VH-VL binders against Isthmin-1 (ism1). Designs and how they scored, part 7

Target 1, 164 residues: Isthmin-1 (ism1), of Danio rerio (Zebrafish) (Brachydanio rerio) (q5ege1r286to449)
Amino acid sequence: LFGVDTDSCERWMNCKSEFLKKYMSKVATDLPSCPCFYPTEVAYSTADVHDANTKRNFRWKDASGPKEKLEIYKPTARYCIRSMLTLESTTLAAQHCCYDDSMKLITRGKGAGTPNLISTEFSADLHYKVDILPWIICKGDWSRYNHARPPNNGQKCAENPQDE

## First folded at step 23 (VH-VL)

Design o1 (from f4 with light chain S33T)
Fold by ESMFold2, look of step 23:
Structure o1 (fold): chain C 164 residues (1-164), chain A 125 residues (1-125), chain B 113 residues (1-113)
Amino acid sequence: as target 1 above (164 residues)
Amino acid sequence: EVQLQQSGPGLVKPSQTLSLTCAISGDSVSSYNAAWNWIRQSPSRGLEWLGKTYYRSKWYNDYAVSVKGRITINPDTSKNQFSLQLNSVTPEDTAVFYCARDEIYGDWKEYFDYWGQGTLVTVSS
Amino acid sequence: DIVMTQSPDSLAVSLGERATINCKSSQSVLYSTNDKNYLAWYQQKPGQPPNLLIYWASTRESGVPDRFSGSGSGTDFTLTISSLQAEDVAVYYCQQYYTTPYTFGPGTKVEIK
């Protein structure tokens, strides 16, 4: 039906390396859950937000500036935040959360944030290779990308519809 | 080594379309790591960024508001080049036009590391 | 639009002396998320396109002599030529690349006295 080149995207989606499985499991337990609403304090500086699931406080930084390229990567998002690396971090990952015009968490679809397996704070080059290139080879198909890299909703926020 | 070679006419009549081409060697116009820009320079405006084209999930264009509605930048993957078309030109569009590359690998480094040689385009009757 | 200004408009400096060029932006070009200043400097000699000297406000491009240095943060930036050489006669431009439209300063002409 659709003559889209999905061969390389499917290979990426089905990659089952033991390292990747273990790393993604650590990321799921190490990273905070996304707040259900955009914490407006990040517009001025960083914000410290308690994460009930991990029983830890995490520091968040705004990720909505023009260099985030939301018009390309998160086209329905108005605001995003990213968790900061700390001395207590066990991975190089960062949680990434995006929000609509009403400051509500986007839980799925093209505007939903997805964890960065490599934080831009650690290395923009590695982040590009690990988190961005797979999206490019999947031709920007958020449904398939998000299947492999699910948006976080550990706080069980109200679900939004996917792009209707 | 990346090189940008410009071509196109140096004289254009008012109300007509200015058309320039920039040929790329040492890189690909469809590279995921580069974006392809047009910049002009005149005494009245100084250096002025006009717009860019680049590939991600599809081809994207960003145009400066000052020329939006008149400008088109198109890649040509078969010839490994990109073009500028500026419609409905006036004498105020007289300038030296440059094509330029910027790097978008990793961080979006939207400073210009390679430039074409420049083309003086005069808009007059 | 972020307006870029430069001072002075021109300066004459004796060979081997220090030249200092200032650049100001109307809005901060520091992205606090990565602590980078999205500010570049270019040299343009007569009849040539601009040539990149410095990016991230203070990082020299490959092949640029050590006598060129950049400093500053946020809205205020400086290009310094520590010991002016004859080949440094040119116009120097700052440019922000934080947000579109990417904008340039009006230039500073440097001459040998």
Scores: ipSAE 0.661, ipTM 0.864, lowest interface PAE 1.6, mean pLDDT 90
Fold by OpenDDE, look of step 23:
Structure o1 (fold): chain C 164 residues (1-164), chain A 125 residues (1-125), chain B 113 residues (1-113)
Amino acid sequence: as target 1 above (164 residues)
Amino acid sequence: EVQLQQSGPGLVKPSQTLSLTCAISGDSVSSYNAAWNWIRQSPSRGLEWLGKTYYRSKWYNDYAVSVKGRITINPDTSKNQFSLQLNSVTPEDTAVFYCARDEIYGDWKEYFDYWGQGTLVTVSS
Amino acid sequence: DIVMTQSPDSLAVSLGERATINCKSSQSVLYSTNDKNYLAWYQQKPGQPPNLLIYWASTRESGVPDRFSGSGSGTDFTLTISSLQAEDVAVYYCQQYYTTPYTFGPGTKVEIK
């Protein structure tokens, strides 16, 4: 775990940036919690959802389209959504939530969504570098990735799956 | 600059296997930012995407349904190339075959920015 | 599958005149997440592979002359050659890369009148 033989994933995980820490703290307070169920309205347009934790309304977009490549990044997810940036946003982040075939929030495991530190609305390229590339660097080790980027379950939804 | 150089026979008998190779220069077949495609073109079917291979944490292959079950696209990291195998060919498979690169960095820009020179493959007895 | 169509099938335009090619997709290729149209245009000359001209519906590939422009959104797209040059004689194809299988239009042949 220590020394010259550490892989790039470990280096990423062990990155101690004060800026990043502060940013992530802001992200945690800035983003809405994941709805426990997939808001079906997003299939047609966008969904406005009131977030009880922040006492603010957030708009969500579907993130289940082909360009999301769920088969690669979220292999057990059927649906995903992403929160939209607002004028009140203090970060460039977006909440990312994924759901199973029953439209239930995946709270852990390889199919669980994780906060995007950079919203695709701001920069898809930067999003890739900041949010996706680390996953790749970790060779798709979702456990290690999720340790650094925990899935959101701010609404205390039922654990899903139960045995992962 | 990226260059794709195709090689393989231009004549294949019916029921046999079509085999082509695309050698890559200026990029890596295992690049995280690229995918490697095969496309064919014929007067009857126009331009038709057949499939691709690409590497992220592991190798992925996407194939068109029209050729699924008959097609295999394999990377060769040692030679920095990728190949096409199309089994059980018929005269309907006659076409100019192209290998092509798409850059799927970021927004998954799956348009084809670099192409091979093309290989006419005729299926005839 | 997303079906791509083009019009016209062929177009004869005088040198220096505007050439307009239309492309339609059977479904939208606009991705709501980033508001980008996953649509590309290619130029193909005889004996050559297609050459990328435009991507994201309206962004010119490096090295492509300014006379080439792409426009449109959703399902309707247009390639415009503002002033046709002799070297522009070719077949032009649109392609969606919104979802697999990637599909191409049937092509539009552009000739000099």
Scores: ipSAE 0.744, ipTM 0.901, lowest interface PAE 0.9, mean pLDDT 94
Fold by ESMFold2, last read:
Structure o1 (fold): chain C 164 residues (1-164), chain A 125 residues (1-125), chain B 113 residues (1-113)
Amino acid sequence: as target 1 above (164 residues)
Amino acid sequence: EVQLQQSGPGLVKPSQTLSLTCAISGDSVSSYNAAWNWIRQSPSRGLEWLGKTYYRSKWYNDYAVSVKGRITINPDTSKNQFSLQLNSVTPEDTAVFYCARDEIYGDWKEYFDYWGQGTLVTVSS
Amino acid sequence: DIVMTQSPDSLAVSLGERATINCKSSQSVLYSTNDKNYLAWYQQKPGQPPNLLIYWASTRESGVPDRFSGSGSGTDFTLTISSLQAEDVAVYYCQQYYTTPYTFGPGTKVEIK
């Protein structure tokens, strides 16, 4: 887009290709909506959760351990989950959902989950290049990053309280 | 080939600050793919991780609880080095100090693939 | 802090025989989400820094002889030297890298009997 600075984050936000546009569209239709509450079963195993919008069941895995580095990437989140890839998946993506101390979905802000265009199940290295490096070049600015990778609230869960 | 070269005084008086540097070749201290650590070793304590510095949205530090409040690890991008400062040292801080690299590309691989040569620092009057 | 323990403290093994070193963590170092054990092994010879041997509990670092192998999961881990050589006389350390502070075992000294 004409008229913007050559800031690396801004260039990433504005970089669109026909492949990426098509891929993002498939991601939006392929992935489940985030559950409104953290499914506590994932603390011990995977959880099978029905997604009303797509009328499909999805398996979810905990993504809250120390190696997730939530203190860096999602500093207000207490818990997170990721959807698992299946043979029915049409993309390599995973839904990523994060939750506060009360186990309620964080729908916006620095702790909100953002979809992984490349699931860590598929490739940690490619996930790093596609999902993490843009966050780094945006200097962790969640408002810009989340604009390009919107947190999911397809279930219309209660939104975070306004701080201002 | 990544190489780590340590420098700094081998003798420090009690209550003073221990200060070491680690020069990096074959990599950059500001790399998004690496983190830069200090580890010490003494006969009584064995190997003890002290802390690390790395870049993500900003420079971060992780410090071991045992030295938190006394330790500072800083990058120096202009010299491609990183430093250790340990304040208020006592004879119990006498150890061989190592700098070490870990890789944070993809997975957070927080095992140490490259080590400096080690510096014996004695804390004594 | 995750406390790492090792057994035995020292081990004397005849040349060409099998050496077995055990490591136990006070908490699991397995991240079940990715099924990885965040456990490494190091070899240290006198006057040298530690040298990485094994990571992910069982993966050999490049250049490490295949007589070294790692096994175990969760809280219990083993380093095995299938046929001890003279150059394997060293102290061996396990290290967890699951959560900070990253911690090492106290070491196991391996000698030729």
Scores: ipSAE 0.780, ipTM 0.891, lowest interface PAE 1.0, mean pLDDT 91
Fold by ESMFold2, fold request of step 24:
Structure o1 (fold): chain C 164 residues (1-164), chain A 125 residues (1-125), chain B 113 residues (1-113)
Amino acid sequence: as target 1 above (164 residues)
Amino acid sequence: EVQLQQSGPGLVKPSQTLSLTCAISGDSVSSYNAAWNWIRQSPSRGLEWLGKTYYRSKWYNDYAVSVKGRITINPDTSKNQFSLQLNSVTPEDTAVFYCARDEIYGDWKEYFDYWGQGTLVTVSS
Amino acid sequence: DIVMTQSPDSLAVSLGERATINCKSSQSVLYSTNDKNYLAWYQQKPGQPPNLLIYWASTRESGVPDRFSGSGSGTDFTLTISSLQAEDVAVYYCQQYYTTPYTFGPGTKVEIK
């Protein structure tokens, strides 16, 4: 029914799996909101950050090293963090937040972090299949990818970049 | 099983362009899961990574600083090959050249699991 | 650029004895975020390309005998051949793959004494 003349990125964006819908909803309620500023403690350890919306503390780990390939995946980001899995985690997901040179949260555009539906702490291979391959089949089109995986701004940080 | 088969001339004159190809069997040059590298080996420099090509949102290249500006690595999806061009060669570029694969599935595993047989390229007179 | 050094340049070891090769990087190749050391070891015999032995500093590639082991973290790494066999005569190289350019050590030649 679906011929080779349709866009596979659009097929991915329009997936209506009941499992995926339930999982995405759980992820949205269980993950912390991104801090508005890069917590500089992560440069040499983890950081514990209180999440006002859930009233829980979450641990964050730096995700800015050269193996993150930010120049490919998040080209305007200078720093990123991911929330860490714990024994209390109810999903396999991790929040992913990216920051500009001024350490301010990027809330939209090609440098904005997007939640990992599968944390790299759980499985790098499954994260690749679930989070990276869709980005590749969308040819890195951040507007389409971010539509399916909206960048978090639950703490209502200042819009960044302001225009675009 | 992945196999890499190299071809190209073994003698190149100074100031000319060195050109090699690497044919891939058992994998695809366009695979999202692999990157395609050139590495050279000489007595004076030992093993030296030169660069790689791979696909993500587009075709990307990473080149070693030592050869940047002189090197081009291109995929050829129709022949399932990738090439090396090194411009303006000098006798210092004399080496055994290898093509090699790394896996970029999951982690960026930029160690080399499959190597070509090697091609001695001599740059002289 | 991360400079890789190895010691010794060459060693001779009696058949069945232990060979130890050291590799040092000028910068850490440990990514603390995933706790992985981006360090590999290769064996190269005359007229052949290098052959991958170990990755992640200590994980053996499939088909590599148990007598090969890797250890170390950060900037200091060791390849050990616990009981040298005749077929282990080769040059051994370490390689970092943490950041570009990916760099190799100068090699250590292992011979039977």
Scores: ipSAE 0.791, ipTM 0.899, lowest interface PAE 1.0, mean pLDDT 91

Design o1 (from f4 with light chain S33T)
Fold by OpenDDE, last read:
Structure o1 (fold): chain C 164 residues (1-164), chain A 125 residues (1-125), chain B 113 residues (1-113)
Amino acid sequence: as target 1 above (164 residues)
Amino acid sequence: EVQLQQSGPGLVKPSQTLSLTCAISGDSVSSYNAAWNWIRQSPSRGLEWLGKTYYRSKWYNDYAVSVKGRITINPDTSKNQFSLQLNSVTPEDTAVFYCARDEIYGDWKEYFDYWGQGTLVTVSS
Amino acid sequence: DIVMTQSPDSLAVSLGERATINCKSSQSVLYSTNDKNYLAWYQQKPGQPPNLLIYWASTRESGVPDRFSGSGSGTDFTLTISSLQAEDVAVYYCQQYYTTPYTFGPGTKVEIK
């Protein structure tokens, strides 16, 4: 999507596309808030969780498997989950939440999940280009990436970790 | 088309270091979408993955536990190649060694689509 | 580690007949995010490196004859040669690339009866 050069990260961060702004606003209202604790049910199946903010039920899937490469993308996360698309979804996005060894939501830092603008359920290729490639282009600078893609803490979970 | 060309000695004495190089053509060692592997094959151990090096946000190395502590895989961007060093070799390390590429891209397609020609390395006094 | 097994160890098949090789993984290599099986098949002839035949359990690599096919999911996989040709004499290996260390099956030697 973006060229690969030293300024590409900055350009990505400072993208002022009106379409993107509108889409991200829709994503913010369309996606469920991250549960404060890892829903253990996802380890064996999927978990249905009611989101108080949107007043809708969402299904969550585990995203902690080896191919998620958490050691690369979320080095301090032990568990991650991703919301599934529904017929009521107005975007193609998926919420992404990550948790520490105590199954507590990571609300900030390099281990914090960030919304996927493109759900892997829709397109793995587009997910890579829209969500993963910018991270690569930014050389894994989670600070810059998270600034552009803020982690969700809609349930007002305790800050974790205490120091960023 | 991608081509991998191996080079290095085929005889190493016990306790010495095995060193091999794999030259890459048709792709870049620093490609975001490729990883570079070493695999060995012997009658006793079959095909055994030893490790890989690849660049995404930075350089990463993954090593098999069986050789961890003795193995080093280094990229050389200036020559577009990568190397294998295996320290403190024993006769049990005798094998045909292969370098191989896998595509990682977004879904980590870590099968080996291109291989070097193989190098028999014999560890003996 | 994921342990790969194959059966049979060797197989003798008449020219033009079907050859079937089985592969099992000790753990599932199905990725829930994309519903793909991280399983590959290789053909190796004497003095040559392994040659990729199948990836994603059932997708043929470019240039691979259509008589080669892969099937299966989870932990059980099969490589089928629908009509064995003389040039198909080789050792065939399955390999999981779901997690490190990547592991290969012990191989199945296919010969002409």
Scores: ipSAE 0.900, ipTM 0.945, lowest interface PAE 0.5, mean pLDDT 95
Fold by OpenDDE, last read:
Structure o1 (fold): chain C 164 residues (1-164), chain A 125 residues (1-125), chain B 113 residues (1-113)
Amino acid sequence: as target 1 above (164 residues)
Amino acid sequence: EVQLQQSGPGLVKPSQTLSLTCAISGDSVSSYNAAWNWIRQSPSRGLEWLGKTYYRSKWYNDYAVSVKGRITINPDTSKNQFSLQLNSVTPEDTAVFYCARDEIYGDWKEYFDYWGQGTLVTVSS
Amino acid sequence: DIVMTQSPDSLAVSLGERATINCKSSQSVLYSTNDKNYLAWYQQKPGQPPNLLIYWASTRESGVPDRFSGSGSGTDFTLTISSLQAEDVAVYYCQQYYTTPYTFGPGTKVEIK
């Protein structure tokens, strides 16, 4: 029943877990910042980008393919990318960044990427349960979801869209 | 075990609406992990996917362009069924129609693991 | 749309011998995120719906005999029946489920020689 899903969303949002707090703190320091522009190299392979905040190099993969279902999860995004895990990674997380038709970072709203606590490289199943399922049980309420999982703008890119 | 049972008339006149129903057992039409499809088969067009309905954050429908504008696939949560409506049929729409399930889950396994028994629908005056 | 093709159109194989069916997609059905091929194989007998044999290009569905195997990646795929049995006489279809609309191959009819 749909009503049960709403209650589940509230429970998810209000979940008090010391472990989760610590993990999210690590994720915040472990993940690269989103590039302000879509790295076009990912369309052919991967893009290797140095992240000034973490002082590490990261590889990015395109996440705009049909199976990403952007029309469902990120309806205003044209492109998305995910960071790849590295040997230096202290978490299993992946940065997720989405961009508009002009290849500019979406920094807020329903089209903004949010950090994946579990990278699909580690486990697609866990990624679904930890990152996707909460979105589903919140009935795609991006406002509540983004509140719990804030979009990254570590490079201080221009706010996009402006009317959000 | 998942079972799909089809029902509906096998004869439809041109310009009328083709209507079929698929009853689900062993799964829920509103499952987050499943999508519900209609596929038809004819000698001239082979196997042709027509569309699907599924629930994620809300109800979604995907339709093939070939029938878009004429097709409606609706879930019925109260009866655990989903239906096919195809308007303005012509003899070219004559085919065996199948309902089928795919497991969308997290990685969108959109192959068809369970099928209805099939329903021959003939469009004729 | 992704166009699926199969070869041959029909195949006659002696009982106990190997049957090989090829399938091609006009575009890659390999998903870079999980490195899986979104390709399935079906067996269809007269008067019955298609029956799922293989998914992810090479994973055998539960209950499917081990003489059936799938291989390939990207755009080229193969279904192999290592030792054809009498009950294997049917039409076999490949199907991509990488993107909508989902599309099927035209089918390959397998008969006993």
Scores: ipSAE 0.897, ipTM 0.943, lowest interface PAE 0.5, mean pLDDT 95
Fold by OpenDDE, fold request of step 24:
Structure o1 (fold): chain C 164 residues (1-164), chain A 125 residues (1-125), chain B 113 residues (1-113)
Amino acid sequence: as target 1 above (164 residues)
Amino acid sequence: EVQLQQSGPGLVKPSQTLSLTCAISGDSVSSYNAAWNWIRQSPSRGLEWLGKTYYRSKWYNDYAVSVKGRITINPDTSKNQFSLQLNSVTPEDTAVFYCARDEIYGDWKEYFDYWGQGTLVTVSS
Amino acid sequence: DIVMTQSPDSLAVSLGERATINCKSSQSVLYSTNDKNYLAWYQQKPGQPPNLLIYWASTRESGVPDRFSGSGSGTDFTLTISSLQAEDVAVYYCQQYYTTPYTFGPGTKVEIK
């Protein structure tokens, strides 16, 4: 999609698209902040959580299943969740949050969730192309990926892990 | 068209190493969207997945616990093939071995759409 | 591990008649994120490797005759051959690819009555 692997990551990171910039701006305002703790109710159904920053309620879905391949994409995460699209959503994005064994938000590092510009609810294929493929192209370099897609800590949760 | 061609000996002595190779055509062993598997079949154990190798951000290997510690699956990008090594074999390892591709893509479609022709490997003294 | 079972072990059906094979998984193979069942069906003839028939529980692989159909969700699945043909004599296997290790059913032998 972006060409040769050696340069494709840099091209992705350095992509200067006005559309993308605007879209990411909307994503930043449209998505809920990550809860500081894993909402355990998502293990059985969905969790409805009020987001103070947007003053809206969001529904969260578990994203910890085997097909999430956390061992590959988020090797230090035990749990992950994604926000669901709402009628009020102005983007197709989903917030993605990951948590450690103690169900505490991972705020940085290779295990930290990052916003999905395309929700899997809209298109798994586009999600792969837009959110996952760049990770692959960057050879799983979480530092570069997270730089381009910063993990959310809108609730000002404690830094986790401390040693990162 | 994807084709898998297996090669290797059909007879191995106990305690020795079983070694098979699977040559790929029509696809790349380094494809982001494919994984390369070994599966065996015997009357006693039926179809049994042994493990796979695949490249995404790096090379990954997944092995079945039943053979973990004895199994190695290695890709060879120069020859566009992958191999199976199974150490310390016993008669219980006698089976028809298959190499197979799964198309993982974004949804991890880990069903096997292309298979090698199969290789009967008999473990006997 | 997810254990796969099939029933019956063997099935004899007259030519042109319906053949039905059941498969059960010990755990659900339905992925809640995309609502897809990670279940496949294979046909295997003597001396040949398994041949993929169905994936996603109900999607036919390219080239597979429409007399083959898959159904079910969660833990219970069915492969149906609406009108058995002579070339359909084989052993059929279900397989889950929801999680590793990938596991197969024990197989169902389909014969002509």
Scores: ipSAE 0.882, ipTM 0.939, lowest interface PAE 0.6, mean pLDDT 95
Fold by ESMFold2, last read:
Structure o1 (fold): chain C 164 residues (1-164), chain A 125 residues (1-125), chain B 113 residues (1-113)
Amino acid sequence: as target 1 above (164 residues)
Amino acid sequence: EVQLQQSGPGLVKPSQTLSLTCAISGDSVSSYNAAWNWIRQSPSRGLEWLGKTYYRSKWYNDYAVSVKGRITINPDTSKNQFSLQLNSVTPEDTAVFYCARDEIYGDWKEYFDYWGQGTLVTVSS
Amino acid sequence: DIVMTQSPDSLAVSLGERATINCKSSQSVLYSTNDKNYLAWYQQKPGQPPNLLIYWASTRESGVPDRFSGSGSGTDFTLTISSLQAEDVAVYYCQQYYTTPYTFGPGTKVEIK
């Protein structure tokens, strides 16, 4: 047993692509910040929210239904939202934000939302390959996955307790 | 392309364990893109989903509440199979049992695109 | 649990005529976030497993003839066979896959007059 292969999660975290680097930079500037509280309007329709950092309005959809499988992907989250694509979108990405039982943004840990590099509105299949499959190869290790896909807290919302 | 081949006894005594196996060809039981289900059918109950096994961060099981506590579904990666164990059976468990695949690539597509041939299991003394 | 019901229990239709099968769910199977109805239809012939016909309420599975179509949304769904063929004699089931346990309708037997 002299050598072992590099961990597949580690390979994914360290993968370098000029296209991906440029795309992720564009995503980081294009997506809205997560609201600090779950906008309860999304339970019935969509919510329009002004994003101060980008000075644009974004529309959000609920992402909390049983098909989201939060019990697997975002344990401790009770509610999530995703930003919607529009004709004004410059990427295929969507912001993803998750909230606890008190409807407060989860800023880190296993329940924190992470940006989707490919919105499910564009393609559920590509979203799976680009955003979900890496989570699977990292065995659901939120610290490693979130390192590569940092949860958004651009509004500087109250942080989770440190033990979370 | 994908084929599911069932095996196991067709007669089980009451209070014993019903055991069936489903062998997979054209796909892998350990695929990140598929989930592996058991479904039964009887004249009195019709088609009834029993449960599934699939891999994400670990192996997961989802079981129907009607059989939870009696059912176990296990993958066998070395044989490319998955199994059903149903404990403490009664004559009411007599049915044709099917294994079935669903895709979990993209959306969770929990409709069944490939089915095994079916195994009639009779629970009788 | 989402209870699925179907009507009629049995249907006799002349060759070449339209057959219509209804399915109702006790709760909506529409996920408004992705605007998809989590409803499938199956055909089952004696001694065979069910065969998938339609998913997402209206999308035909590959290899399914054009005479099969699905429609409806929310809680009310319909399977239509526009021109019944002899090989379409079977029992037809709807199935919801929105929440566990995934549940099937009781079936509708289609016969030729």
Scores: ipSAE 0.768, ipTM 0.888, lowest interface PAE 1.0, mean pLDDT 91

